VHH binders against Inositol-pentakisphosphate 2-kinase (IPK1). Designs and how they scored, part 2

Target 1, 281 residues: Inositol-pentakisphosphate 2-kinase (IPK1), of Saccharomyces cerevisiae (q06667)
Amino acid sequence: MQVIGRGGANILIDYGDPTWLWRCCIRWPDLLSSNNSYTIKNISYIKDYVEPLLHGLLCPMYLIDVDIEAIRPILSDFILNLDDKVVKVIKIKNLTNNTSNLILNNHFLKSYCSQNLQTVILELKPKWLYYDTDYCRNCTHNAFKGRGTKYCYNQLLMNPAHLELIFGECNIFPVKFKDAMHEYLRNDNNIFKILYDLQKKLTKNTTPISDIKSINDVNDEHLLLMTLRDVTCFIEWNSAENALHVNIIDVDLKPKEKWTHWTKTYSQLTSSQKIYHTSNK

## First folded at step 4 (VHH; framework vhh_enristomig)

Design s2 (from c8 with Y102F)
Fold by ESMFold2-Fast, scan of step 4:
Structure s2 (fold): chain B 281 residues (1-281), chain A 120 residues (1-120)
Amino acid sequence: as target 1 above (281 residues)
Amino acid sequence: EVQLLESGGGEVQPGGSLRLSCAASGFTFDDYAISWYRQAPGKQREWVSTITSGGDTNYAESVKGRFTISRDNAKNTLYLQMSSLRAEDTAVYYCARLGYSFGYEWFDPWGQGTLVTVKP
């Protein structure tokens, strides 16, 4: 049993099953019980609010109970007080199980492949596809954080040919895979169009970030919007089927208390060096 | 027990060359893609290069044409030949069998790395 992925809010654990991984919440470092309570609420939120919007696209996942003694050596590094006998864990499908080779890793995406390049997986975080500023939110945020801005999902959304520049970074992608991706992006049912439309619709029903002055200005639609701005997408191609399969993860409920972080970030970006695109708006 | 042991770092002048090595044990080396990463003081970890089990190679934009990754499966060893070194190449260099990421920070057990310092 080992930690194979770490975020600010969660860790991914390899527990010896090639098909499944354990995802444990570590958002609250003081109490296991706080993380357990959140995990229960989060899985209910995903099933009731996220799944209806992303029907058929969510990574298989389910809530399980793990005895604290089985996982104590790992969780002790992340949580100070293990005050529950059981850990609430999300068991998620290991989407990279048969694709152990990391072949591309940049600020825009990661790609994995099988030994014979018969399976290719892309890991992507589209972030803010719809935004109500005149500047590109994603590029401006990346620049503010000192990250790369060479490739952009908003540029891709406006011009599918942007994909050719990204694929030029790696000469081992199969031609049929690249062709399948170009065809997928021409279809209005592609994941980027779906997320853009959902973000646009939810934005109309939420308080503009500039107008949020207290936690009472944050409603459930705003939390759902923020979830859709932070998803991770996996696109898998298999040469035998010559078809693409999409799985989405990181569809977590955001705590309302993060409104102060969202408003602070908005103010910082508004005052920063902004990045504009020719095709924006 | 998976182990990756980096070596070959040191101090070099701008324009110089170094060859880094990574000795692997505890797993079937031939079955995995292996990557080089680096981390400069106060900066995020950066992917440098990958070589697949079949020998195909890929490089970060910043090192293309200057660095060459290779592997010797008989010796369970990965190499990174670095040329035309620049001040911005100064970092601790790590090799990694593979990391997984599902929207999380990439993580895989690594060795202590090997320090490369490019001094004017």
Scores: ipSAE 0.005, ipTM 0.299, lowest interface PAE 10.4, mean pLDDT 83

Design s21 (from c8 with Y100F)
Fold by ESMFold2-Fast, scan of step 4:
Structure s21 (fold): chain B 281 residues (1-281), chain A 120 residues (1-120)
Amino acid sequence: as target 1 above (281 residues)
Amino acid sequence: EVQLLESGGGEVQPGGSLRLSCAASGFTFDDYAISWYRQAPGKQREWVSTITSGGDTNYAESVKGRFTISRDNAKNTLYLQMSSLRAEDTAVYYCARLGFSYGYEWFDPWGQGTLVTVKP
């Protein structure tokens, strides 16, 4: 059993099963019980609110109980007080299937391949696909943070030819894979269009971020919208099947306490140098 | 036991150059892609560069054209040649044996790294 991945809120544990991984919440470093309570609430949220919107696209995941003594040597490095006898863990499907060669890495996109290029995986964070401002929220935010703005999912959504810029960074991609991606993007049932439509629908039914003055102004619809603005998408291509398989992860419930971060970011971007391009419908 | 030891950091003036080294032991170095990461105080760890087992290289946009990653398989050593250094390059630099699992980099425990400080 070992930690094979770390995020700000979660660790990923290899427990000896090649098909499954354990994802454990470490968002609250003081108490295991706080992380357990969140994990239970989070899985309920995913089942009741996220799954109906993204049915068939979510990475398989299951809430399980792990005896604290089985995981204590790992978890004690991340959580100060292990105050429960059981750890609430999300058992999640291992999506990587022996694709260890990182062949492309930039902001919001990573690509991995097998040694013989028989499998290609894209890891993407589309972020804000629909926005109600006249500027591109993603590009403006990246510029504000000092990140590159060469690649943009809003540009990709509106102009599939934008994909050629991404592929041009690395000529190792198989022709069949590139062709499959172009076909996928021509179909209106692609993941970017699905997320765009969902974000647009939820935005029409939620309180504008500019109108949030306290934690009590954050409603469940706003949290759902913020979840959909922060998902990670995996697109896997296998040469034998010559088909694309999409799995979505990081569909977690956002803490309401993040309202201060969201309103601060909104104010910063409104006052910053804005980047304009293809408008939302 | 798998071990990656970074060295070569130090203080440089803006526009200067440094070469970082990462000495690997405890695994078959030739079989793995190896990456450089960096972390400035109070900031998230960010990816800098990767070199595959076959020698193909990739770079973060912020360092492309200024940094060069290379490897010497006979010496089990990874290098990062840094030129045209800027204040924003100030960070602790880490090397990591690269894998990928479910949206997280597969990694070995992070070492101490090597500190690069760019000060006028």
Scores: ipSAE 0.000, ipTM 0.266, lowest interface PAE 11.4, mean pLDDT 83

Design s25 (from c8 with L98V)
Fold by ESMFold2-Fast, scan of step 4:
Structure s25 (fold): chain B 281 residues (1-281), chain A 120 residues (1-120)
Amino acid sequence: as target 1 above (281 residues)
Amino acid sequence: EVQLLESGGGEVQPGGSLRLSCAASGFTFDDYAISWYRQAPGKQREWVSTITSGGDTNYAESVKGRFTISRDNAKNTLYLQMSSLRAEDTAVYYCARVGYSYGYEWFDPWGQGTLVTVKP
């Protein structure tokens, strides 16, 4: 059993099963019970509010109980007080297996393939597809953080040929895979269009970030909108099937207290060098 | 037990060269892509380079043309040859087996990293 991935709110644990991973909340470093309470609430949120919007696109995941003694050596590095007898864990599908080769890794996406190139997997975060500013929020944010702006999901959404910039960085992508991706992106039922439409719909029921003055200005629709702006998408292609399968993860409930972070980021970006695209107005 | 052990770091003058090594054990080394990452003081961990099981290589733009990743499958060892080193290359360098991403930084509990300091 080992930690194989770490974010600010969660760790991913390889516990010896090639098909499944354990995802443990570490958002509150002081108390295990706080993380357990959140995990229960989070799974309910995902089932009741996120799953209906994404219609079968969610990565298989389910809540399980793990004995604290089984996981104590790992979890004690992340949580100070292990005050519960069990850990509430999300068991999630391992979407990249031990035989996958990382063939592309940049700010835009990661790509993996099997040894025989029979399977290709893309891992990506589309972020802000719908925005109500006159500038591209994703590109402006990337520029502010010192990241590259050569590739953009908002440009990809409007022009599938934009994907050729990314494919040009790696010459081992199978032709069938590239063709399947171009066809997928021309269909309005692609994941980018779905997320764009959902973000646009939810935006009309939320307080604009520029107008948020207190936690009372953040409603439940705003939390759902912010969830959809932070999802990770996996697109898997298999040569035999010649079909694309989408799995979405990182669909977590955001704490309302993050409104201060959202307003701070907004202020920083509106005062920074802005990047404009005409294709997503 | 999967284990990756980094070595070869040290102090070097600007324009100098260093060769980092990563010794792998506990898995079939030949079957996996392996990556180099680095973390400078006060900064997020940054991807540096990847070599696939088939020997294909990729590099971050900031190191392209200066760093060369290679592997020796007979020795289960990954290398990073660094040339034309700059002050901004100062960081702890980590190697990681590529297997699971999910939008999180790579984390290898068996690798402590190796410190590279470029001093004027």
Scores: ipSAE 0.007, ipTM 0.288, lowest interface PAE 8.8, mean pLDDT 83

Design s26 (from c8 with L98I)
Fold by ESMFold2-Fast, scan of step 4:
Structure s26 (fold): chain B 281 residues (1-281), chain A 120 residues (1-120)
Amino acid sequence: as target 1 above (281 residues)
Amino acid sequence: EVQLLESGGGEVQPGGSLRLSCAASGFTFDDYAISWYRQAPGKQREWVSTITSGGDTNYAESVKGRFTISRDNAKNTLYLQMSSLRAEDTAVYYCARIGYSYGYEWFDPWGQGTLVTVKP
């Protein structure tokens, strides 16, 4: 049993099953019971609010109970007080099973492949696809953080040929895979267009970040919008089927208290060197 | 670098009052929501109160109506005014910055804490 992924709010644990992973909430570093309560609330939120918008695209996931003694050696590194006898865990499908080679890793995406190149997986975070500022939120944020800005999902939305710049970074991508990706992006039912449309719709009905003054200005639609701005997408290609399968993870309920983070980031980016693209709005 | 330093604890009789302070350094204090937590002997750490950068407050049910959280942005200081103290309020009190900022600030350091003892 080992931690194979770590974020600010969650850890991913390999517990010896080739098909499944455990995802544990560590958002509340003081109390296990706080993380458990959130996990229960979160799975209800995903079922009732997120799944209807992204039906058929969510990674298979199940709420399960894990005995604290089975997971204590790992969880004690992340949570100060293990004050419950069970851990509420999200059991999620292992989407990178049997893809051992990380062939591309940049600010835009990660790519994995099987030894024989019969399977290729892209792992990506599109983030802010729709934005109502005059500058690209993703590129401006990447520049502010000192990250690369060579590739942009908003440029990809404007022109699928943008993908050729990414493919040029790695000469081992199979031709069939590249062709499948170009064909997928020409279809308006691709995941980037779906997320863009959902973000645009929700943005029209939420308080602009510039106008948020207190926690009371954050409504449920704003939380849903922020969820959709922070999803992780896996696109898997298999040469035998020559088809693409999309799975989305990290569709979590954001705490309202995070509004201070959102408003601070907005202020920092507004005062920074901005990066502009031809609008795709 | 980021530091929160608690003070103001002490011994008090039931029904008494104390004012705790938390001095912040190493970050832009007025941009962050900050919380008070406490840990009683032999018990888990529990959340007590939060104040947002804009001044909105929230309280645990056990302290609501008895404790008041406030901040002085000019002094980079957080306060907890405690009244009607009870034996069950005996704990080490900690202040902490809201950990969601920028993702990687989730594990921001806790201070040493300040001990509050309610004795008859």
Scores: ipSAE 0.000, ipTM 0.117, lowest interface PAE 14.1, mean pLDDT 81

Design s27 (from c8 with L98Y)
Fold by ESMFold2-Fast, scan of step 4:
Structure s27 (fold): chain B 281 residues (1-281), chain A 120 residues (1-120)
Amino acid sequence: as target 1 above (281 residues)
Amino acid sequence: EVQLLESGGGEVQPGGSLRLSCAASGFTFDDYAISWYRQAPGKQREWVSTITSGGDTNYAESVKGRFTISRDNAKNTLYLQMSSLRAEDTAVYYCARYGYSYGYEWFDPWGQGTLVTVKP
C-alpha cells in the first residue's frame, strides 16, 4: 500500500484494489481519535446536508473501519499518537483508474484519457460560481496568486462557447466528446448551473464575509456554502455509451475556525487588482 | 458477503400505511449510514430517506412528514414507516449502504427490493 495523494487535511492510499481508494483524515496531527471523530461527523454531514442538494452526483464513498496495525506504517508519518485500535476511513471510488494519460493541465482543469481515447475525464474545481461582489472572485483570486485568467467558469456559465478556448489547447479530444460537452452545457441542468443556483440560494441566508467579525457570525448554511465553493467535479465520457457521467468529490465539512482564513482572503482581494466581468448576480 | 434484504411491501389503498424492513448482514451495521431509494414504473431511481450511524435522519421533500426512517442496531435492521400513501408512492423500494453511484453496477450492495402498490 502507498500514499498516492496528499492534501493538508487528507491522504489517499492505494491499498491494491483497482476500483477503490482509502481516504484518511490527517487534519489533527496529534491524535488519531480527533481525526476519527471528525471523519464520523463529516460522513454524517455529507449524508444529511450535501447529498440532498447533489443527489446522484456524489462520488461513491463508504465509511469503513481499518485495523490500526494494517495502516500504522503509513499513518505514523502523519499522526503523532495513534490512540485508537481502528482508523475511520472513507473508501472512495477511484475515478481515474481506467485513464492514464494526462492530456491537459492548466489553472482551469485537468483532463485524462485512456490509451485508446475511448474514455475522457475532465477534473475541474469551479469554486465561486455565484459571487456578491462587483468583481469576479475566482479571476481576482487567480490574478492575486499570479495565475492565469484566460479561462473562467463564470464566463463559461454566461457563454458555453467559452469551452472552445480550452478545447483549442489540446487537439486530442474526440469529436464525439466535444459534441457531448457542448450539448451538456446547453442544458440548464449542467453541473455549473446547479452549483451556481445552490450557491446563490445559500448566500441569501449567510452573513456577508465583509461582516464576519467572529466565529459566532458563521452559521451551518455558511459552512455548506463554503463546501459547495470547494468541490471537485469529474466529468467522464465513454465512447461506447456516448454519455457523460458526473462525480463530485471533496464535499467535506469545513471547520468554523476557517472563518479567519476566509475574511483574510476577502480583505486581500478587496485591496488587490480586481478583475471584472459582466455581472452574474 | 454483504447483503441487504428488503421486505414489507404490498398493495394498499390511498391514505393507507405500510412498514418496510431491510435486514443487513455481512458488515458492521452500526458503522454505516443507510438509505431508502425507490424506482417508480418508467422513472429513474429516487432517493427517499437516510439515517446516519448516529441516528440523524433526512428525507426527500415528497415524503417529508409522511415517512419515518429508523434503525435497530441490535437486530441489524432498517425500517421505513410509510403513512398517508398516495398513488405516486407506487414503486419498488430499495435499501442501500452509505454510498452513491451512477447506477446499480457501482452500487454495492443493492437488495432485490420490495414492491409497494398504492391502488384505488
Scores: ipSAE 0.000, ipTM 0.120, lowest interface PAE 13.6, mean pLDDT 82

Design s29 (from c8 with G99D)
Fold by ESMFold2-Fast, scan of step 4:
Structure s29 (fold): chain B 281 residues (1-281), chain A 120 residues (1-120)
Amino acid sequence: as target 1 above (281 residues)
Amino acid sequence: EVQLLESGGGEVQPGGSLRLSCAASGFTFDDYAISWYRQAPGKQREWVSTITSGGDTNYAESVKGRFTISRDNAKNTLYLQMSSLRAEDTAVYYCARLDYSYGYEWFDPWGQGTLVTVKP
C-alpha cells in the first residue's frame, strides 16, 4: 500500500488492486473528521448535481469506509489529528492501469500508451470552454502563468484541424487512433461540445465573476459551473475495439470560500496581456 | 515507502550549467516514466521534462535544447543536465514518478526539491 498520486486536496493510494484506487481527502490538515464530512458531502453533490449532467461519462466511484488502523501509516503524514475510527474513502477506477508509457506531456495534455501501442490514453483539462469575455480565458491564464499557448482547447473546439498540430508533437500515435479522434471531434456529442454547452447554460444563470463582491453572491449553480471548468477528461482508445471511451474525474464540490481566488484571478487576467481567438465566440 | 530525493541545486550565473539528481527508492525504478517539474516563487508548478522506461525523452518548449534528461537504471537515479541557464529558470526543482492523480497540482512532492537560483 503506497501513495501513488498527490494533489492539494487528495491523495491516491495503491492498495494492491490493479482495477481500483483509493482517493482520500486531505484538504484540511487538522482533522480527519473535517475531511470525512467533506467527502460525504462531495459524493452526494456528485450524485445529485454532476452525474445528471455528465451521465455515463463519470469515472466509476464508490464511497467506502476504511478502518483507520489499515491506513494510519499513510494518513498520519497528511493529517494531524486522526479523530475518527473510519476514513471515508472514494474508491475510483484505475484509468491508466495498462498504460505505463508517458509519450506526450505539455501544457495542453498528457498522453500514455501500452507497450504494444494497443491502448492510447489522453489526459486533459479543457478548463474554460465557454467564456463571456472577448479574449480566450485559457490562453490568457496560461500566458499569465508563464505557460505555453501554442495549443488551445477553444481553438480545438472551433477547428478540429488544430488536433494535427498536437499529433505532430509525437510520432508514436497510431494512424487508427488519430483517425478515431478526428471522427470523434466531428460528432456534436463529443466531450468538448458537451462541456461547452453546459458551461454556457450555467453561465447565464450565475453572477459574472467580475460582479462577485462577497460569498453571498455565490450560488449553487456557480459552484457547479466551477466544477465543470476544472474537470479532468480521460479519452481512451483501444485498437481491438477501435472506439473511444471518455471518463471524467475531478468533479468535486468547490468550497464557496474560493470566490476570493476566482475574483483575484479574474482581476489579474483583466489587467494582463490578453490573447484573442477570432474563431472562438 | 516510495521516495524520490532531489539534489544538485545551487547558485549559478546566467549562461551557467548545473546537473540535478533524483535518487529513487521503494519501487521498481526501471518500470516507470519519471518527470522533472519546477516551481518558481509566486508561480504555478510547471512540467519540465519526462523520460520513459524505454528511454524516450520529452521537454517543455521553454527548455528544449538547453536541458537534457537522462536515467541510470543500475543506480535508480534520474538526472537533469541544465545549460545556458537564465534568470527565469530560478525555481525549486522536483522529480515525480508518473502518477494517477491527474489534474491536481503538487504541493508536497516526493522530496523537498532542490533550489536552483540564477543570479544576474
Scores: ipSAE 0.000, ipTM 0.176, lowest interface PAE 11.6, mean pLDDT 82

Design s3 (from c8 with Y104F)
Fold by ESMFold2-Fast, scan of step 4:
Structure s3 (fold): chain B 281 residues (1-281), chain A 120 residues (1-120)
Amino acid sequence: as target 1 above (281 residues)
Amino acid sequence: EVQLLESGGGEVQPGGSLRLSCAASGFTFDDYAISWYRQAPGKQREWVSTITSGGDTNYAESVKGRFTISRDNAKNTLYLQMSSLRAEDTAVYYCARLGYSYGFEWFDPWGQGTLVTVKP
């Protein structure tokens, strides 16, 4: 049993099962019970609000109880008071268990492959596909943060040929995989189009960020919209079936209290050097 | 048991060259893709390059044409030949056998790192 990933709010644990991982909340370093409470609330949110929108696309995940004594040696490094007899853990499918080679890793894109190149996985963070500003939110934010703007998922959405920029990052990609990706993006039932349509629909029913003046201006549909702007997509290709399978992760509940962060970021980008595209609808 | 030991870092002037090494033990080196990463003070860890078990290579855009990754399976050693070094290449360099995202930093397996400083 070992920690194989760490974030600000969660750790990812390898507990000896190649098919599954444990995702454990560590957002509140003082009390296990606070993290457990959030984990329960988060799973309910995913089931009730996210799953209906992304039915069939969510990475398999299950709320489980882990005996505190089984996980104490790891969890005691992150939480001071282990005040509950069980840990509420999200058991999440290990989407890379059949792929051991990280072949590409940058801000927007990671790619993994099996030893024989029969399986290729892309890990993508599309972010803001629909935006209500006259500038590209993703490109402007990346420029503001000093990041590259080489990939634009909004440009990809408008022109599938934009894939060649992604493929240019890696000489290892099989031609058959590249062909499958081009075909996938020509279909309107691709993940980028699905997320774009959902973000656009939810935006119509939410208060524009420019008009949020208090926590009372944030409704549940806004929280759902913000979740959909922060998902990670795994696109898996299998050579034997020549098929693509999509799994979405990072669908966590956003707290309403983040409205101050969202409005601050909006103000910063509004005052920054903006990046425009001709094709945002 | 699995161990990766980086070496070869040091100070160099802009436009100079360095060769980094990563000595592997405790696993069958030939069967795995191995990557180089770097982290500058106060910055996020950045992927630099990967070489597969079959010898195929890939590079971050910022280092393409300047860095060359290679491996010597007989010596269980990974190399990074760096040329045309720039101030922005200043970082601690790490080698790693595997990484997963899921929105997290990968902490195992990481090597100890070797410092590269590009100073005028």
Scores: ipSAE 0.014, ipTM 0.399, lowest interface PAE 7.6, mean pLDDT 83

Design s32 (from c8 with G99P)
Fold by ESMFold2-Fast, scan of step 4:
Structure s32 (fold): chain B 281 residues (1-281), chain A 120 residues (1-120)
Amino acid sequence: as target 1 above (281 residues)
Amino acid sequence: EVQLLESGGGEVQPGGSLRLSCAASGFTFDDYAISWYRQAPGKQREWVSTITSGGDTNYAESVKGRFTISRDNAKNTLYLQMSSLRAEDTAVYYCARLPYSYGYEWFDPWGQGTLVTVKP
């Protein structure tokens, strides 16, 4: 059993099952019980609010109880007080189990393939597809962080030919895969268009970030919007089917207390060198 | 237990060259693609290069034309030949079979890496 991934709020654990991973909340480093309470609340949020919007696209995930003694050696490194006898864990599908090669890794996406190139997976975070500023929020944020701005999901939404830039970064993508991706992006039923439309709809019912002055300005639609701005998408292509399958993960409930972080980031970007594109629809 | 052990780092002047090695154990080396990553002080890990089981190579834009990845399957060893080194190449270098992400920071149980310092 080993930790194979870490974010600020979660760790991913390989526990010896090729099909499943354990996703454990570590957002509150002081108390296991705080993380357990959040995990229960988070699963209810995903079921009741996120699943209806992304029906059929969510990565299979299940709330389970893991005995603290089974996971203590790992969690002791992340949580100071293991004050509960069980750990509330989200068991998630291992979406890269059929691939063995990381073939591309940049600010835009990661790509994995099988040994025989019959399976290709893209891992990506589209982030802010709809934005209410006159500048591209994703590109401006990437520039602020010193990252590249060569590839942009907002430009991809405007023109599917933008994908040619990313295909130029890796010479081992199969032709059938590239053709399947071009066809997928010509259909308005693609994941980028779906997320864009949902973000646009939710933005109409939320306080603009520039106008948030207290926690009371953040409503439930705002939290849902921020969830959809932080999802991870996996697009899997299989040569035999010549079809694309999409799975979405990282659909977590955001704490309202993050409003201070969101307003700080907005202020920093507004004062930085902004990057402009043609306006969204 | 999968284990990857890096070596070959050191201090070098700008424009210099170094050859890094990665010794693999605990898995069938020739069945897997292996990658080089690096982490500069205070920065996140950055992908550098990958070589597939069949020998196909790919490189980060910042190192194309300067670095060459290769493998010796008989010795279960991966190499990174670095030339025309720049101050920006200063980092701890790691080899990895396949990092798992899901939008998370990569966690490396695979080893301590090898330090490359480029300074005048």
Scores: ipSAE 0.007, ipTM 0.383, lowest interface PAE 9.2, mean pLDDT 84

Design s33 (from c8 with E105D)
Fold by ESMFold2-Fast, scan of step 4:
Structure s33 (fold): chain B 281 residues (1-281), chain A 120 residues (1-120)
Amino acid sequence: as target 1 above (281 residues)
Amino acid sequence: EVQLLESGGGEVQPGGSLRLSCAASGFTFDDYAISWYRQAPGKQREWVSTITSGGDTNYAESVKGRFTISRDNAKNTLYLQMSSLRAEDTAVYYCARLGYSYGYDWFDPWGQGTLVTVKP
């Protein structure tokens, strides 16, 4: 048993099953019981509010109980007081299990492949696909952070030919895979279009970030919007089927208290050098 | 970085009094409801009291009339005045900022806690 992934609020644990991982909340480092309570609320939020929006695209997830003694050597490094006898864990499918080669890794995209190139997986975070500013939020933020703007999911959404820039980073992508991706992006039911439409719809019922002055300006639809702006998408291609399968992960409930972080980021971007595209309205 | 730091705990005799403090930093203190919780060894965490951003207060039945929650927004500090302390009040006391989403109460973040021991 080992930690194989670390996020801000969660760790991923390999517990010896090749097809499944444990995802453990570590958002509150002082108390296991706080993380357990959140995990229960979070899985209910995902089931009741997120799943209906994403039409079966979510990575399979199951709330399970793990005996604290089985996981104590791991969790004691992340949580100070292990004050419950069980850990509430989300068992999630290991989406990269059939791919051992990381062939592309940058801020915008990771790609994995099987040894014989029969399976290719893309891991990506589309972030802000719909925006109501006159500048591209993603590109402006990446420029502000010094990450560059070579890849833009907003430009990809507007023009599928933008995918050629991503393919140019790695010469070993199979032709069938590249063709499948181009056809996928021509279809209106691609993941970028789905997320764009959902973000646009939810934005109508939320306070513009420029106008958020207190926690009371943040409603539940804003939390859903922020969830959809921070998802991770896995796109898997298998040569035998010659089809693409999408799984979405990191669909967690956002705390309203993050409104200060959101408004700070907005302020920083408004005062920075802005990056413009033709439009995503 | 959002932080909550509890202090003021200690040993006290039954019937005694203590005042706990919780110093907040890294967020707009005035805009949040803040709560006190406690946890005795081997027991579940128990809610003690909440004060809203507007100053409205609520208390668990077990502490009502004995404890008083208050806040000083100028100092970004939450207080819990405890009187008529009993052996069953022995616990580590935590302050927590509350979020409300889809009808759920949830806590973000917890402080380090401060130990209160009521020794008969």
Scores: ipSAE 0.000, ipTM 0.096, lowest interface PAE 19.1, mean pLDDT 81

